# Designs tried in a protein design chat: VH-VL binders against q0atu2. Part 11

Target 1, 119 residues: q0atu2
Amino acid sequence: MLDKKARIRTSREYRNVFEKGKRLSGRFLIIYYVENALDNNRFGFITNKKIGMAVIRNRIKRQLRAIVREYQGQVKNKHDIVLVARAGIGKSSFEGMEKDYIAIMKKAGLFARNANKID

## First folded at step 9 (VH-VL)

Design vd3
Fold by ESMFold2, look of step 9:
Structure vd3 (fold): chain C 119 residues (1-119), chain A 121 residues (1-121), chain B 108 residues (1-108)
Amino acid sequence: as target 1 above (119 residues)
Amino acid sequence: QVQLVQSGAEVKKPGASVKVSCKASGYEFTDYYMHWAKQAPGQGLEWIGEINPDWGDTNYNQKFQGRVTMTRDTSISTAYMELSRLRSDDTAVYYCARAKYYWSFDAFDIWGQGTLVTVSS
Amino acid sequence: QIVLTQSPGTLSLSPGERATLSCRASQSVSSKYLYWYQQKPGQAPRLWIYDASSRATGIPDRFSGSGSGTDFTLTISRLEPEDFATYYCQQYESSPYTFGQGTKLEIK
């Protein structure tokens, strides 16, 4: 869903976010984020085996992509952002995960004001 | 025992393609980027590219862009590198190697045994 | 792209001697992203030094890495017969993650 320019694609880019970035933790997610030198945002994901079996991991991956896609227009540009799924995320609903994402992104100050946003 | 086991040697004609496999065992396959490198006879090492084994994102050396495709199958912990439109200067040993991309940041600590690809013209 | 130039190309020494291998980078490389590998003929490379100066597991303390910025060195204080091999430096600072061309350490 996210286009190539909006993804963290290299191992070195992931390492940079963990080395230099700020961290905020929610109920189901942790975000690491750092300013980049681009005109756009890039998103990365960590979904390790601890979150559950393959069917659960695949569901979480689909839901995280959908949530990031839905709100990407509200995110302030020039940031590299890595979402880390916490071990308990497998028991979350889509709505619970979505609320958690919104809360931590607002607390990080990563949402820009978006004219005409309905929800 | 942590290891990477590659597919066997191949002989190809110019213009053909080759797909080399790299099977991981003894560790969590999705915790490590998989990298590929080329070593032509009597030459040094050249980095080809990398793949995120969990999400499938790739990054290639521009020298190989357009001819290389990296894929993986997480169900069998196996990474693949396909090189197309082979030329005589693609004759080389091809290695896979792993690198951790979060938490601790190791170098290429584990390498496959290498796969000789010979392109006869 | 960052070019790594190793010198000398070959180094002929006897067991018991001290070896000094150089790696120069075309741009600054963080020490955390400078690595050394040993390779013998017919074998895959082996991680030898990471973070410019830290020995990998099982590597004898006669091997030491040093340097920063653009100049890095691998030193072997007293050569043993098993140390004769080719040594490569590598940078992981930026893609493409380049290697030096190697220094062949051979027995005199």
Scores: ipSAE 0.825, ipTM 0.911, lowest interface PAE 0.7, mean pLDDT 91
Fold by ESMFold2, fold request of step 10:
Structure vd3 (fold): chain C 119 residues (1-119), chain A 121 residues (1-121), chain B 108 residues (1-108)
Amino acid sequence: as target 1 above (119 residues)
Amino acid sequence: QVQLVQSGAEVKKPGASVKVSCKASGYEFTDYYMHWAKQAPGQGLEWIGEINPDWGDTNYNQKFQGRVTMTRDTSISTAYMELSRLRSDDTAVYYCARAKYYWSFDAFDIWGQGTLVTVSS
Amino acid sequence: QIVLTQSPGTLSLSPGERATLSCRASQSVSSKYLYWYQQKPGQAPRLWIYDASSRATGIPDRFSGSGSGTDFTLTISRLEPEDFATYYCQQYESSPYTFGQGTKLEIK
């Protein structure tokens, strides 16, 4: 599970990302991101009820956690990153969300250069 | 109407635990962090901590670390604060209050009515 | 943590007088993260001023907030009987989101 150090835990930190961060949209996700004063990354999520009822929302939350956890080692440090689930995400597949995440994180320049290299 | 309704007064012995509830109505529960504050008799307000209503992430005032646990149940729009190993100086009114954390940003615009916790032998 | 020190602790005035309540922070606080609350005995606090200087909805224009950095004030231009209460400042700049100890505004 994504540990506490890698989570945006406070309301003030969420506000900072939305007030000062850059925004990029994908098909299913929007990311907001800003440099932080730490040596690590922190991730936050907005998965409000507009994405679906409880069963759908819980599935999306579980899947987003898994995607972020899988790729967190490839993300450049010192960023606070909030993932906003778009209203239609409940109808997406896991693969669709994963591709969308990879694409927008690459476009934002948040993946480390060596992590993107193909062997 | 937007409101926060807290559970009733509690009388506890030293060493016990207390769990205060705060039920939200009239707004989307997941849009607002829930905060808790303490007010001892004749004293000012002291911030205890906050909880993310959707994901459950918490952040506590270090003065209360190790004794406070905040939880929530989104299915009934209710937040909880549990304080353990109670002592006499925990006697206070405990308040919940909400704060928006994305899109529009508010101070603590809505407060619960308060819950008196009395710790006595 | 950021310590907020309010002065005076108690302010005794009559209706019609001007009140000035001070809140001093131990570290700089952005104006958008300084708030004032009013509390009457037996009641929950009420948001009064947000962003250091903006009145919450329904708050009379005799109340004004000002200040920046480490020094903030709440001014009541002409006291009404209903204004006698305790006022708290709060910073939301960084956790823990501390309150000042309060200024009790009482009728002389």
Scores: ipSAE 0.838, ipTM 0.915, lowest interface PAE 0.6, mean pLDDT 92
Fold by ESMFold2, fold request of step 10:
Structure vd3 (fold): chain C 119 residues (1-119), chain A 121 residues (1-121), chain B 108 residues (1-108)
Amino acid sequence: as target 1 above (119 residues)
Amino acid sequence: QVQLVQSGAEVKKPGASVKVSCKASGYEFTDYYMHWAKQAPGQGLEWIGEINPDWGDTNYNQKFQGRVTMTRDTSISTAYMELSRLRSDDTAVYYCARAKYYWSFDAFDIWGQGTLVTVSS
Amino acid sequence: QIVLTQSPGTLSLSPGERATLSCRASQSVSSKYLYWYQQKPGQAPRLWIYDASSRATGIPDRFSGSGSGTDFTLTISRLEPEDFATYYCQQYESSPYTFGQGTKLEIK
């Protein structure tokens, strides 16, 4: 589980990422990210109803938490990162989401210099 | 019709707790943070805190930290604010209000009608 | 936290007059995070001005907001009877998202 210091908790913090952050799109995910003034990363999630109804949406939320938790130790610090689930994500497998996340995070340069070893 | 409908007035004794509800209708509940504010009789507005209705993350005004708990139930589009260890100066009208936190960003564009909480000996 | 100080506390005017309500912040607030609300007795606040200068839906053009940095103003060019109310500024620059103490605009 991501602890509270690794979560974007306030509406103002979300707004900052969308207003100031860079955007990269993958197959199932979009990330917005911006450098923060902390010594750690914070993650946020947008999983609106366009993903699907409750069962699908809850599955996606659970899977996204698990993916971010698995790789959080490899993410360069001092970033606020918001993952936006795209409308088609409900058709994804866990492995498909995971690969998409890895690809986007690598393209954004957000993994540490040895990040290519996680594949 | 977009609206926030709050629970009815409450009368409490010092030391008790109160839980105010705020039911949303006419919009997607999880698209907006829910905020709470206090207005003591004849006084101005004081922000209490906010909750992410989708993920449950909270952020409280330090003045209320330790006495306030915000929760929600997405299945009925309802947010809750519980205030514990009530004191006489907690007598106030309590409001909920929404704010969009992605795509379009705005102020508190919709407010609940308010809930009067009276704390008396 | 950012303190918002509104002045005057009470403004007594007649219909047809021009009203100027001030909101001063203890530290800089980006204009897009400064808001104004109107509140009448027994009612919830209503969003009036957002982004310091943009009128909310349905707000008459006699209302204008201006200012930047630490100094913000709400102006009503010609008061109508329905404009007599209390007005609050709010900052959304940083948590806690504080309000000013209000300016009560009352009929003389």
Scores: ipSAE 0.856, ipTM 0.924, lowest interface PAE 0.6, mean pLDDT 92
Fold by OpenDDE, fold request of step 20:
Structure vd3 (fold): chain C 119 residues (1-119), chain A 121 residues (1-121), chain B 108 residues (1-108)
Amino acid sequence: as target 1 above (119 residues)
Amino acid sequence: QVQLVQSGAEVKKPGASVKVSCKASGYEFTDYYMHWAKQAPGQGLEWIGEINPDWGDTNYNQKFQGRVTMTRDTSISTAYMELSRLRSDDTAVYYCARAKYYWSFDAFDIWGQGTLVTVSS
Amino acid sequence: QIVLTQSPGTLSLSPGERATLSCRASQSVSSKYLYWYQQKPGQAPRLWIYDASSRATGIPDRFSGSGSGTDFTLTISRLEPEDFATYYCQQYESSPYTFGQGTKLEIK
């Protein structure tokens, strides 16, 4: 699980990302990202009902956390990033989701140049 | 109809704990942060804290930190606020209120009816 | 934390009169994070104004919100009997999300 400091926890923090952040859409994910005034990154997640029933949502939530955690160390610092799960994500594989995440994050330029696990 | 229905009035002794429930209906429970507010008799409103019903992340007013615990049961669209080590000045009406936090934003547009908690020896 | 100070504490007016309620913040608050609520005795608060100047659903146009920075105002152009209540301002600029102490609008 993500460290407490690495999570967007408050509604105000979420609002800030959505109001001021940039948006990029992938196949299964939409990311909103904005620079923060911290030395660390924070991640938030939106998994609404459109992605499926509770069992599906729980799986997706678990997988998203795992993906974010896996690549967390390779993300440029000082960013608040919200991942929004798209409707089709419920039918995706973990690998597909991971690939989508990497692609979107690369497109956003959020990975550090010396990242070694994203190629 | 969108509504928040809170549990009934409570009478507690100092040092005890109280757990107030807030059941949501008419909307997606996890799409809104649930907030809690305190209103002592004849006084104004005080924000206690908030919880993300989807992930369980909480943010508390430092004034209540260490004594308040917010939880939720998504299966029944119910949020809970537990206040421990009760004292007389905890006597108040406690409200739950929802707040939109993504795509569109609004603060406390729906409130529960309130729960009176009386702390007396 | 941001402290909101409302004035006056009590405002006594008659129906038909104009009411002006003030909310002052200890530090700057963006208009999009300033809210007003109405509360009547024995009832829960009700969202009244959002984004400092936008009326919530069902709120009469005799109510208007204005202001920016640290000074915000709720104005009722012509008071109706049902308008007599306590009004609270609230900021969502930063946690903790604080309320003003309220202005009680009572019948003279």
Scores: ipSAE 0.932, ipTM 0.962, lowest interface PAE 0.4, mean pLDDT 95
Fold by OpenDDE, look of step 19:
Structure vd3 (fold): chain C 119 residues (1-119), chain A 121 residues (1-121), chain B 108 residues (1-108)
Amino acid sequence: as target 1 above (119 residues)
Amino acid sequence: QVQLVQSGAEVKKPGASVKVSCKASGYEFTDYYMHWAKQAPGQGLEWIGEINPDWGDTNYNQKFQGRVTMTRDTSISTAYMELSRLRSDDTAVYYCARAKYYWSFDAFDIWGQGTLVTVSS
Amino acid sequence: QIVLTQSPGTLSLSPGERATLSCRASQSVSSKYLYWYQQKPGQAPRLWIYDASSRATGIPDRFSGSGSGTDFTLTISRLEPEDFATYYCQQYESSPYTFGQGTKLEIK
């Protein structure tokens, strides 16, 4: 699990990201991202019923956490980022999900210049 | 029909703990933050804290920090608020209330019926 | 924390009269994050106004919310008997999400 400081925790923080952030859509994920006033990044997640039943959602949540954790050190600092799982994500492989994450984050320009493991 | 149904009234002694439940129905439990509020007899409303039912993240009012614990059971769409080390001034009606936090936003649009907690020696 | 101060504490009026309730914030609050609730004795609060000036579902036209910055107002153009209750303002600008102390609107 992500560090407490690396998570969007409050409803107001989520609201801020959705109201002020930029939106990019991938195949399986939509990201909302906005600069924050902190020295660290915070991640939020939306996994609503449209992606599947509880078992599927739990799997997706676990996989999303794993992906974000794997690459969090390579993301530009001072961002709040919310990942919204799209309906088709329940049928995706982990690799497919990871690939989508990398692609969308690259498109957003959120990876650091010296980021590794993203090519 | 959307509703929040809370557990029944509680009578506790000072120093004890109380755990109030709030069962949601008629909507997706994980799509709304669950908030809790305190209302002492004849007094106004006081915000206690909030919980993300999907991920379990909590945010508490500093006034209650260290004594309040919010949890949830998604399998039964139920949120819980536990208050420990009870004092007489904890005597109040406690409410749960939902609030949207993504795509569309609102404040506390649905409330539970309230749970009276009485702390007395 | 943001402190909301409501005035007056008690407002005594008769049906048919105009009611004006004030809510002042200790610091600026965006209209998006200012809410009003109505509460009657023995009942849970009910969302009444959202985004400072939008009526919640089922709220009569005689209710209106206005204001910005630190000063917000709830107005009832013509009081009906069912309008006598306690009204609370609330801010969602920042945690903790505080309430005003309430204005009790009672029948004269």
Scores: ipSAE 0.921, ipTM 0.958, lowest interface PAE 0.5, mean pLDDT 95

